# Designs tried in a protein design chat: miniprotein binders against Mucin-6 (MUC6). Part 24

Target 1, 185 residues: Mucin-6 (MUC6), of Homo sapiens (Human) (q6w4x9r395to579)
Amino acid sequence: GHCSLEGGSFVTTFDARPYRFHGTCTYILLQSPQLPEDGALMAVYDKSGVSHSETSLVAVVYLSRQDKIVISQDEVVTNNGEAKWLPYKTRNITVFRQTSTHLQMATSFGLELVVQLRPIFQAYVTVGPQFRGQTRGLCGNFNGDTTDDFTTSMGIAEGTASLFVDSWRAGNCPAALERETDPCS

## First folded at step 7 (miniprotein)

Design zb30 (from zb0 with Q82Y)
Fold by ESMFold2-Fast, scan of step 7:
Structure zb30 (fold): chain B 185 residues (1-185), chain A 112 residues (1-112)
Amino acid sequence: as target 1 above (185 residues)
Amino acid sequence: DIREEVKKLLEEARKLIEEAKKAGDEEAVRLLELAVRTLEEALKTGDPERISYALLFVSMALIEAAEKLGDPKAVELLLKAYELLYKALEENNPELIKEAIKLIKEAAELLG
């Protein structure tokens, strides 16, 4: 399965359901019993541009009991708060450059991440077949059914992206906002 | 020809993967296999920048193997290759990539 975080604020789930949101928080992208050491993939969104209503992806975080790997739009990679030169490895995770604008994080447990650094920060998540029906978070549940892709952290299928996204906030942050349109523009 | 030198390096790296498998060194196998696949994909693009990044990754995997085996000469060659590859990326200079490949290949031969 493939999940994408593109264009600053667009997400396409593992079951290919697209949605958009605006928020300033760390969100859980992917939790699964297939991730070792209580692992989770998270996305950090923050304000972008001059307008305070616009937000974009600014970092991707892989967090487990052993590692806190942060890949930021500033092109800095840290693990447990310490900056790392690329290529960088742990026992199960390797981070390296594919091109001047693209980083890859490869793992031994069926999770792959590609990050585009420029011109706009974007992320692409790939998981192996063992993750089917075993995922939760912003990337959806990977069960082949788009009607329940907005399953909240409490296990409730929502019809709207806003409630779904807010349920996956990590920490104390303000509620995400749907993009508002000015009826005069 | 960069392609021919890279192909020779890939053969040496694959031999080291088989040796790591026999030794039960799962971490070395994972790193070397990933680095080899990355270099193979970069080689298909023909892009010297992508090849340079892949060669840095291969060098890192080989340094890990060299340190575990206690081969300081191989580590020294790989650190020199690192310097050449970073300089090649900074100066956009393909001749430095060819020099780095020779050092990486020599290190891989010492390790196998």
Scores: ipSAE 0.437, ipTM 0.772, lowest interface PAE 2.4, mean pLDDT 81

Design zb31 (from zb0 with Q82W)
Fold by ESMFold2-Fast, scan of step 7:
Structure zb31 (fold): chain B 185 residues (1-185), chain A 112 residues (1-112)
Amino acid sequence: as target 1 above (185 residues)
Amino acid sequence: DIREEVKKLLEEARKLIEEAKKAGDEEAVRLLELAVRTLEEALKTGDPERISYALLFVSMALIEAAEKLGDPKAVELLLKAWELLYKALEENNPELIKEAIKLIKEAAELLG
């Protein structure tokens, strides 16, 4: 399975459902019992500063009981608050520069993250087949059916992206904004 | 220039993958396979910077294998290679890459 965070505010789930949102918060991208030590992948969004209503991905975080790895748009990698020189390795996770514009976080448990640094900060999440039907978060439930891809943190399937996204907030921050298009009312 | 030396290194790394498979070390197999694949892709681009980063990844995988096997000379060689590769990236010096490859090959021979 493949999930992508592109163009600042676009997301494509593991079941290939595309959606868009605007928000200034940390959101849970992926939770799964397949991740060791209560691991979770998170995305941080903030105002881009270019447009009055635009927000963009500014960091990706992998959090477990052992590690808090942050990869930010300013090309700094930290673990548990300490800056690390690449390549960087823990027992199960390796972070390295794949190309001049891309960083990769490879793991021993079937999760792979590729972060594009330039020209725009973007993230790509790949999970092995053992994650099928075992995921929760912004990347969806990976069950082969797009109709329930907007399953909230409370287990309710929503018909709209905004309610879905808001349910996966991981911090004290504002609710996600509506799409740029007029609401028609 | 460095492409032939890297190809020889890939042969040594593949031998180590087979040894890790025989030992049942699934973590070592995954790490080494990922490192080898990254290096193979870097070679196709011919980009020295990309090749240098891939070699750092291979060196890290080999350091973990060497530490588990308790081979202090192999660890010493790989740490030196890692230092040279990082310096090569900082200084844009391709000669240091070639020196690092020789050290990594020597370490791989000791481990295999």
Scores: ipSAE 0.000, ipTM 0.212, lowest interface PAE 14.2, mean pLDDT 73

Design zb32 (from zb0 with L79E Q82E)
Fold by ESMFold2-Fast, scan of step 7:
Structure zb32 (fold): chain B 185 residues (1-185), chain A 112 residues (1-112)
Amino acid sequence: as target 1 above (185 residues)
Amino acid sequence: DIREEVKKLLEEARKLIEEAKKAGDEEAVRLLELAVRTLEEALKTGDPERISYALLFVSMALIEAAEKLGDPKAVELLEKAEELLYKALEENNPELIKEAIKLIKEAAELLG
């Protein structure tokens, strides 16, 4: 299955459903029992510096009990907060420069990530057949049915992308909280 | 002008999807379908930057298909289109986007 994050705010799910959203948070792209050590793939969105885009992808994160691999739009790769030179290898994960403009994260457990660095930061996620019907997050449930690709973190199929996306926020989003706070309090 | 040229490109890309299906190239089908949808969504926004990004994705998907089919002329046209789109993004120049669309369309016609 293939999932993509492109053009600043466009997403296409594993079941090939396209959608667009705007957000300034970390979002869960992919959770699955097939990922070792409670692994999850996440995307960080922030306010865009580009005049025609409200928000854009700024980093992709693979988080597990052992690793926190961050690939950012400034071409820095870190694991557990420490910058790494490429190629970077762990027991099950290799991050390397595939082309002058693309990085790849290859794994032994059927997950592959390709990140385009220039001219815009984009991500492409590939999962093996063992993930079929066993994924959750912004990339959808990979069950061959596009009508339920907007399944929230509580298992409810939504008709709109905004409620779906909001349900997959990871942690706190201080910018949104600040805007809701009374400025004269 | 750009909108009409993009529509023609989408028609050629859809023909290539059908040919990839007949050839049993499931990966090319998925990438091309994804690229076509991205371009359709970008076209709805009218945002030149998003259209340029979507065209880059279409170009990348077509290069993969062209390499598998062994068409070096199509690859050459698509690589030139990518170069023009990078320049268009840097210079904010819509004429370069038009030239890139023309090259991508020519490559798609050669492939299908």
Scores: ipSAE 0.000, ipTM 0.128, lowest interface PAE 15.1, mean pLDDT 72

Design zb33 (from zb0 with L89Y)
Fold by ESMFold2-Fast, scan of step 7:
Structure zb33 (fold): chain B 185 residues (1-185), chain A 112 residues (1-112)
Amino acid sequence: as target 1 above (185 residues)
Amino acid sequence: DIREEVKKLLEEARKLIEEAKKAGDEEAVRLLELAVRTLEEALKTGDPERISYALLFVSMALIEAAEKLGDPKAVELLLKAQELLYKAYEENNPELIKEAIKLIKEAAELLG
């Protein structure tokens, strides 16, 4: 399965459901019992003055009991708050520069992340077949059925992306669809 | 002549891949396969950064082998080689790559 975060604010789930949102929060992208040590992949969105979208992806985070690997749009990679030179390797994870504009995080447990650094920050998530029907988060449930791709953190299938996205917030932040006070919004 | 040294490392890395496969060391196989691909790209472009990266993958695979065999001297040489390769990458300095290659070769001979 493939999930993508593109164009600043577009997401395509593992079951190929596209949607868009505008938000300024850390969101759970992928949770699964297939991830070791309570692992989760997260996406950080913030306001952007450079792209055509009002908010954009600014970092991707892999969090487990042992590691907090952050890949930032500033091309800085940290683990547990410490900057790392690439290639960087832990027991099960290797982060390296795949091309001059792309970083890759490869794992031993069937998860692969590719991050485009330039011209805009984008992420691509690949998971092996063992993840089928066992994923939760913004990338959907990977069960081959798009009708329940907007399954919230409470296990309810919603008809709108906004309620789905808000249910996967991982921090104290405003709701993704809160009305802006800007008259041009 | 970095190009000639890289060609020799490609041959050695391919031999190590076969040895790692026989030993069932899947992580070493993965790192060495990445190193082979990166070295081949570096030879086409002459990019010192890609040569340094490929050698880092080779050194990581060899460190795993050295730790399993309990050879602290090989581990020491490989860690020193990694230090030189990171420095070569940051400074774009091909002389440091040559020194790292010598250390990797010495470590491989000890593991041999």
Scores: ipSAE 0.011, ipTM 0.389, lowest interface PAE 9.2, mean pLDDT 75

Design zb34 (from zb0 with L89W)
Fold by ESMFold2-Fast, scan of step 7:
Structure zb34 (fold): chain B 185 residues (1-185), chain A 112 residues (1-112)
Amino acid sequence: as target 1 above (185 residues)
Amino acid sequence: DIREEVKKLLEEARKLIEEAKKAGDEEAVRLLELAVRTLEEALKTGDPERISYALLFVSMALIEAAEKLGDPKAVELLLKAQELLYKAWEENNPELIKEAIKLIKEAAELLG
């Protein structure tokens, strides 16, 4: 399965359902019992400057009991708060430059992340077949049915993205549906 | 010729993937396969900076393999190769890349 975070605020789920949202928070992209050490993949969104209605991906985070790997739009990679030079490895995770504009986080447990750094910060998540029907978060449930891709953290299938996205907030931040003020104000 | 030296290194690295498989070192196999593919792609570009980066990755994968294959001399050579690669970037000196390749190849031979 493939999930993408593109164009600043667009998401396509593992079951190929596209949606868009506006929010300034850390959101759970992927949570699964298939991830070791209580692992989760998260996305950080923040205000992107040209309009009070615009927000964009600014970092991707992999968090487990052992690691907190952050890949930011500024091309900085940290683990547990310390900056790392690439290529970088832990026991089961390797972060390296795939091309001059792309980083890859490769794992031993069926999760692959590719991050485009330029010209626009974007992320692409690939999971192996063992994740089928075993995922939760913004990337959907990977069950082959798009009608329940907006399943909230409480297990409720929503018809629209707004309540779905808000249910997957991982930080102490305002609801995604709140309107932003002009960034130049 | 950097291309020919890199091809010889790729042959040794592929042998070590098989040795790591025999040792049951799944992490070393995974890293060596990623590093070898990165080096193969870098070689196609002919870009010394990409080749240098890929050689760093190969040296890192070989250090991982050395943990179970048990060769301290190989690790010492690989660390020296990494220093030469960083110095090559800093000084814009391609001769240091050739020297690093020879050290990485020697380390790979010691591990196999």
Scores: ipSAE 0.346, ipTM 0.730, lowest interface PAE 3.1, mean pLDDT 81

Design zb35 (from zb0 with L89E)
Fold by ESMFold2-Fast, scan of step 7:
Structure zb35 (fold): chain B 185 residues (1-185), chain A 112 residues (1-112)
Amino acid sequence: as target 1 above (185 residues)
Amino acid sequence: DIREEVKKLLEEARKLIEEAKKAGDEEAVRLLELAVRTLEEALKTGDPERISYALLFVSMALIEAAEKLGDPKAVELLLKAQELLYKAEEENNPELIKEAIKLIKEAAELLG
């Protein structure tokens, strides 16, 4: 399965359902019992350099009981708060420069992440067949049915992206805001 | 010639992938396969910086393989090669890359 985070705020789930959202928070992309040590993949979104409440991916985080690997749009890679020179490895994870503009995080447990650093920060998530029907988060449930890809953290299938996205916020973040027209300007 | 030396290194690295598979060292196999592919792609570009980076990755993978093969001499050679690769980047000196290749190849031969 393939999930993509492209064009700043577009997401395509493992079941190929596309959607867009606006948010400034850390969101859970992927949780699964197939990830060791309570692992989770997360995405950080912040306001883009463009006015009008556009938001963009600014970092991807892999968090487990042993590692907190952060890959940011500034081309800095940290683990547990310390900057690392590439190539970098832990027991089951290797982060390296795949091309002059792309980093790859390869794992022993069926998860691969490719991050495009320039011209636009984007992420591509690949999972092996063992993850089928066993994923949750912004990348969907990987069950072959797109109608329930907006399943919230509470297990409820929603028809709209906004409630789905807000349910996958990690930590104490405000809800995503809609841009409103100022009638006086 | 740098290209010929790298090709010889790739042959030794591929032999070590097979030995790691026989030893059941899945982590060494995974790392060596990634590093070998990175070096093969870097060779196609002819870019010394990309080749140097890939050699650093290969040396890291060989150190991982050395843990089960138990050769401290190979690890010593690989650490020296890494120092030469970092120095090559600091000084913009491609001759140090050639020296690093020789050390990495010697280490791979010791491990195989």
Scores: ipSAE 0.448, ipTM 0.785, lowest interface PAE 2.5, mean pLDDT 81

Design zb36 (from zb0 with E90W)
Fold by ESMFold2-Fast, scan of step 7:
Structure zb36 (fold): chain B 185 residues (1-185), chain A 112 residues (1-112)
Amino acid sequence: as target 1 above (185 residues)
Amino acid sequence: DIREEVKKLLEEARKLIEEAKKAGDEEAVRLLELAVRTLEEALKTGDPERISYALLFVSMALIEAAEKLGDPKAVELLLKAQELLYKALWENNPELIKEAIKLIKEAAELLG
């Protein structure tokens, strides 16, 4: 399965359902029992341009009990708050540059991430077949049926993206005036 | 000839993969196989930038092996190679890539 975060605010789920994303927060992109150490892949979105309705991907985060790997649009990679020179590895995760504009995160557990840094920050998620029917988050449930891809964190299938997206917020997001202090970015 | 030097390095790296398999070191096998595949793909493009990034990845995988084996000379050679590769990227100087490949190959031979 493939999930993409493109064009600043567009998402295509593992079951190929496209939708637009207009929130400004850190969101759960992928959770699964197949991810070790309570792992989760997260996406950070912030305001884009002059319009409040425009949002863009600004960072991708992989969080587990052992690691907090952040890949940001300013081309900094950190783990547990410490900047890392690439290539960088942990026991199960390797982050390296494919080109000056593309980073890759490879794992031992069937998750692969490719991040385009320029000209537009974008992310591409690939998961192995063991993840089929075992995923939840913005990338959908990977069950072969797009009609329930807007399943909220409480297990409710919504007809529109807004409640679905809001349900996958990771932690608290500050009020509009406090966006600058978002602890997840 | 960068392409020929990289091919020789790939031969040494593949020998190390086989040794890691015999030792049952699954983490080392996975890391070295990924690094080798990355270098092979970069080599097909002929792009010095892509080759430099792939060589940095290969050097990291070999540093892990060198540290496990307690070979400080191999680590020293690989760290010098990484300095040359970063310098090559900053200065857009492909001659430094050739120098780095020779150091990485020497380190791989020491680890074999």
Scores: ipSAE 0.332, ipTM 0.730, lowest interface PAE 3.4, mean pLDDT 81

Design zb37 (from zb0 with Y86L E90L)
Fold by ESMFold2-Fast, scan of step 7:
Structure zb37 (fold): chain B 185 residues (1-185), chain A 112 residues (1-112)
Amino acid sequence: as target 1 above (185 residues)
Amino acid sequence: DIREEVKKLLEEARKLIEEAKKAGDEEAVRLLELAVRTLEEALKTGDPERISYALLFVSMALIEAAEKLGDPKAVELLLKAQELLLKALLENNPELIKEAIKLIKEAAELLG
């Protein structure tokens, strides 16, 4: 399965359902029991350009019990807050520069991530067949049915992207919440 | 063998450093010199994992040069070599390192 984060705010799920959103937070992109050490892939979005309603992908995070690998649009790779020179390897994960404009994170557990750094920060997620029907998050449920791709973290299928996206927000976004609820202060 | 193949690759990389110096490409010289030093240090350890890391770095420096020169064949070879090196690291398969070195050497020859 293939999931893509393109053009700053455009997502295509594993079941090929396209949608766009405007949010400024860290979101769960992929969560699955197939990921070791309670692993999850997350996407960080922030405001883009002059318009406060436009947002763009600014970082991708792989989080597990042992690792917090952050790949940012600034072309910096960190693990557990420490900057790493590429190529960087853990037991099951290798991060390296594929070209001058692309980074790759390869894993032993059927997940691959390719990040385009320039001209626009974009991400491409590939998962093996063992993930079919066992994924949750912004990339959808990978079950072959696009009508339930907007399944929230509470297990409810939504007709629109906004409630779906909001439900997959990771709970550490004080600035984004402040911007949404109090535009004056 | 891996050690002998790496030595041959180092010779090709040193030629590219001299070509980059003649071209006045200070950034390419800096990256290639760092990559060569990293590979030399890894070779002294005899550790296939350390050598694979260093070869990924060498391939990265060569891709930067290949992209600037507009050589899509060299880029293709280097991307294939990177895939083999990642597979070698994940599967602990030293034979894939040897295959990757041959591709990197071929790309370096195209660039020089």
Scores: ipSAE 0.000, ipTM 0.229, lowest interface PAE 16.5, mean pLDDT 75

Design zb38 (from zb0 with Y86W)
Fold by ESMFold2-Fast, scan of step 7:
Structure zb38 (fold): chain B 185 residues (1-185), chain A 112 residues (1-112)
Amino acid sequence: as target 1 above (185 residues)
Amino acid sequence: DIREEVKKLLEEARKLIEEAKKAGDEEAVRLLELAVRTLEEALKTGDPERISYALLFVSMALIEAAEKLGDPKAVELLLKAQELLWKALEENNPELIKEAIKLIKEAAELLG
């Protein structure tokens, strides 16, 4: 499955459902029993300088019981709060500069992450077929059915992105931006 | 020679990009172009480790295409290639990289 985080606030799920994201928080992109040591991939969004987005991707985080790897738009890579020189290798994860504008996080467990640093910070998440039907988060459930790609953290399939996005917030931060009609109009 | 095997794989990958363009699959085109660029840059370094990581990414991009097309044989070949690439990284064994490239190329040929 391929999930993309592009153009500041656009997401395409593993089942190829596109939606636009508006929020300023850390969100769970991918959680799965296929990830070792309770692993999860997360995305940090903040206020955007990009003209067509209200918010944009500013960092990608891989969190497990052993590691908290943060790849930031300022080209800093940390693990457990400590800055790391590239290539950075652990037992199952290697982070390295693949091109002058791209970093890659390669894993032994069927997850690949490519981060574009310039000109726009973007992320591309690829997972092997062992993840099929076993993912949850902003990247969707990877079950081959786009109609339930907006499955919330409570297991409810939503028809719209806003409740879906809000359900995958990690930490205590503001809800995603709402574009709903004013209650008085 | 790893470089010659990679060049043959790049030819097959470029054919898949053309097929994706004809099918109007813009997402597949972007992913495959990124994978090809990644492999081309790794090839310029001559570093077997960097080439191995680029091949892992190429294999993941091809698995995405194989799943979309419903080709379980291509998926099986690509998963075996990933096993060989991780073993090559662990053992520092370039012969396993060559075997992985052959499997990835065979999968790309099935998909094209």
Scores: ipSAE 0.006, ipTM 0.346, lowest interface PAE 9.0, mean pLDDT 76

Design zb39 (from zb0 with Y86F)
Fold by ESMFold2-Fast, scan of step 7:
Structure zb39 (fold): chain B 185 residues (1-185), chain A 112 residues (1-112)
Amino acid sequence: as target 1 above (185 residues)
Amino acid sequence: DIREEVKKLLEEARKLIEEAKKAGDEEAVRLLELAVRTLEEALKTGDPERISYALLFVSMALIEAAEKLGDPKAVELLLKAQELLFKALEENNPELIKEAIKLIKEAAELLG
């Protein structure tokens, strides 16, 4: 199965349903019991600047109990907050520069990620057949039926992309104003 | 040959960029230029998978243009092209990529 995040705000699900959304937070792209250590693939979106295109992809994150691998549009790769030189290898994950403009994250568990760094930051997600019918998130449920690709985090199939996308917010909204509650006042 | 079909599609896409410039549609110009550059870069790799992903992006940019112009036939052609591209990725079948390019080109011609 293939899922793409392109042109800043375009997404095509594993079941080939395209949509565009507006968002400035971290969103879950892919959760699955097939991912080890409670793993999840996430996308960070922020304002794209002064253009009519309101939001764009700025980072992709793979988070598990052991790893927090961040690939940023500024071409920095970190794991658990530490910058890494490529090729970077863990037990099950290898991040390497595939071309002058593309990085690849290869895994032993059937997930592959290709990130285009230039001219525009974009991501392409490939999953093996073991993920069929076992994915959740912005990339859809990979069950061969596009009519339920907008299944929210609560398991409800929506007719609109905005409710679907909002349900998969993971937090860490870079463009949001800080909300403060001072427990000492 | 995928390379020749992509070149024909790029010609149609460049015409749409010029039309968008004349219309003052800065967002359409930006998206179409991005799509053209992405497809040109993918083509240089010779990798059918990368070309397929780039074509998906081109189809998404054109769907947005088709919806703005109110052309449901162009939208239908582009959605069919996306189905073929995902099937090409699943089956590792470059012939399906060529058919998808044909549909995307037809949609671009309708929009131009």
Scores: ipSAE 0.000, ipTM 0.166, lowest interface PAE 14.2, mean pLDDT 71

Design zb4 (from zb0 with T38V A54S)
Fold by ESMFold2-Fast, scan of step 7:
Structure zb4 (fold): chain B 185 residues (1-185), chain A 112 residues (1-112)
Amino acid sequence: as target 1 above (185 residues)
Amino acid sequence: DIREEVKKLLEEARKLIEEAKKAGDEEAVRLLELAVRVLEEALKTGDPERISYSLLFVSMALIEAAEKLGDPKAVELLLKAQELLYKALEENNPELIKEAIKLIKEAAELLG
């Protein structure tokens, strides 16, 4: 499965459901029993440099009991608060430059992340088949059915993105503002 | 020239993967297999910048193996190769990439 965070405000879930939102918080992208050490992938959104009313992806975070890996739009990679020179590895995770504009985080547990640094900060999440039906967060539940992709942190399937997005906030931040998305256009 | 040298390096790296498998070192197998895949992908592009980044990754995987095996000469060669690769990236100089590959290959031979 593939999930994408593109154009600053666009998300496409593992089941290919597109939506948009605006927010200034850290959000849980992916939680799963398949992630070791209570691992979670998160996305940080903040005000866009293009417009005062827009927000965009500014960092991606992988957090577990052992690691807090942050990849930011200023092209700095840290683990547990310390800047790392690439390529960088831990026991199960490797972060390296794929191109001058792209970083990749590869793992031993079926999660891959590609981050585009320039010209626009974007992220692409790939998970192996063992994650099918076992994911939750902004990237959806990966069960092959788009009608329940907006399942909140409380297990409630929503018809719109606003309550879904707000339920996956990982910090004490204001509620996300959602813009209407037409999936057929 | 660079393609030929990379192919020789890939042969040595694949030998080290087999040795890591025999030793039951799953972490080394994972890192070396990933590094080899990244280098092979970069080589297909013919882009010296991508090849340089992939060689930095290969050198990191080999440094890990060299430190576990207690081979300081291999570590020294790999660190020198990394210096050449950073300089190649800064100066856009493919001759430095070729020299780095020779050092990485020599280190891989010492480890296998």
Scores: ipSAE 0.420, ipTM 0.762, lowest interface PAE 2.7, mean pLDDT 81

Design zb40 (from zb0 with L34I)
Fold by ESMFold2-Fast, scan of step 7:
Structure zb40 (fold): chain B 185 residues (1-185), chain A 112 residues (1-112)
Amino acid sequence: as target 1 above (185 residues)
Amino acid sequence: DIREEVKKLLEEARKLIEEAKKAGDEEAVRLLEIAVRTLEEALKTGDPERISYALLFVSMALIEAAEKLGDPKAVELLLKAQELLYKALEENNPELIKEAIKLIKEAAELLG
């Protein structure tokens, strides 16, 4: 299945449900028992554009008990806080430059990440069939039904993206709903 | 002592696995087994940063279990624990890790 993070703040889930959100935090994209050592894929969003409420993807993080791999829009790759020259290889993960504008993180466990660095920082997540029905996070539950793709971290299916996105917040930052509830001027 | 608190959480998680097995909830058993493995590794390392990462994964597994067992209060405690753990990582403050462990223990005890 395929999940994409494009155009700054647009997400398309593994079941092909598109949505947009606003928020400046780290969010859980993908959790699954199929990921070794309790791995999770996360996305970092920060303020962008001239509008105060506009946000965009600035980094993607793969976190496990052994590794914290960060791929930044500045073309810096770190693991556990230390900058790495590409190609960078661990036992199960290789990060390399696929093209002049794209980096790829290939894994031995059925997860693949492609990051577009320019002209806009974007990410594309591919997972093997073993992940079907076994994913949680912003990329959805990968069960073939788009009506429950907004399942929160509490297991509640939401009709809109706001509560769904807020529930997958990871970090000490204001909830997206709290930031976006100012009345129109 | 962080290691002693982690050890107690490990014992609570193991008890929850037995309850889930008795209930025939295969999904809850699987998620709690992930939590147990994560706690075991945290106990071995002693590194505050690695312990914080381990506890984040434990909290995520327990949230899934809490949903299956029908306890919204446990979910609320675990979400608060996650906020404290990220703050601990950001501020390099081990006292916040201890506070998060207390919330995770309270949630695990409610589930068992």
Scores: ipSAE 0.000, ipTM 0.117, lowest interface PAE 19.0, mean pLDDT 71

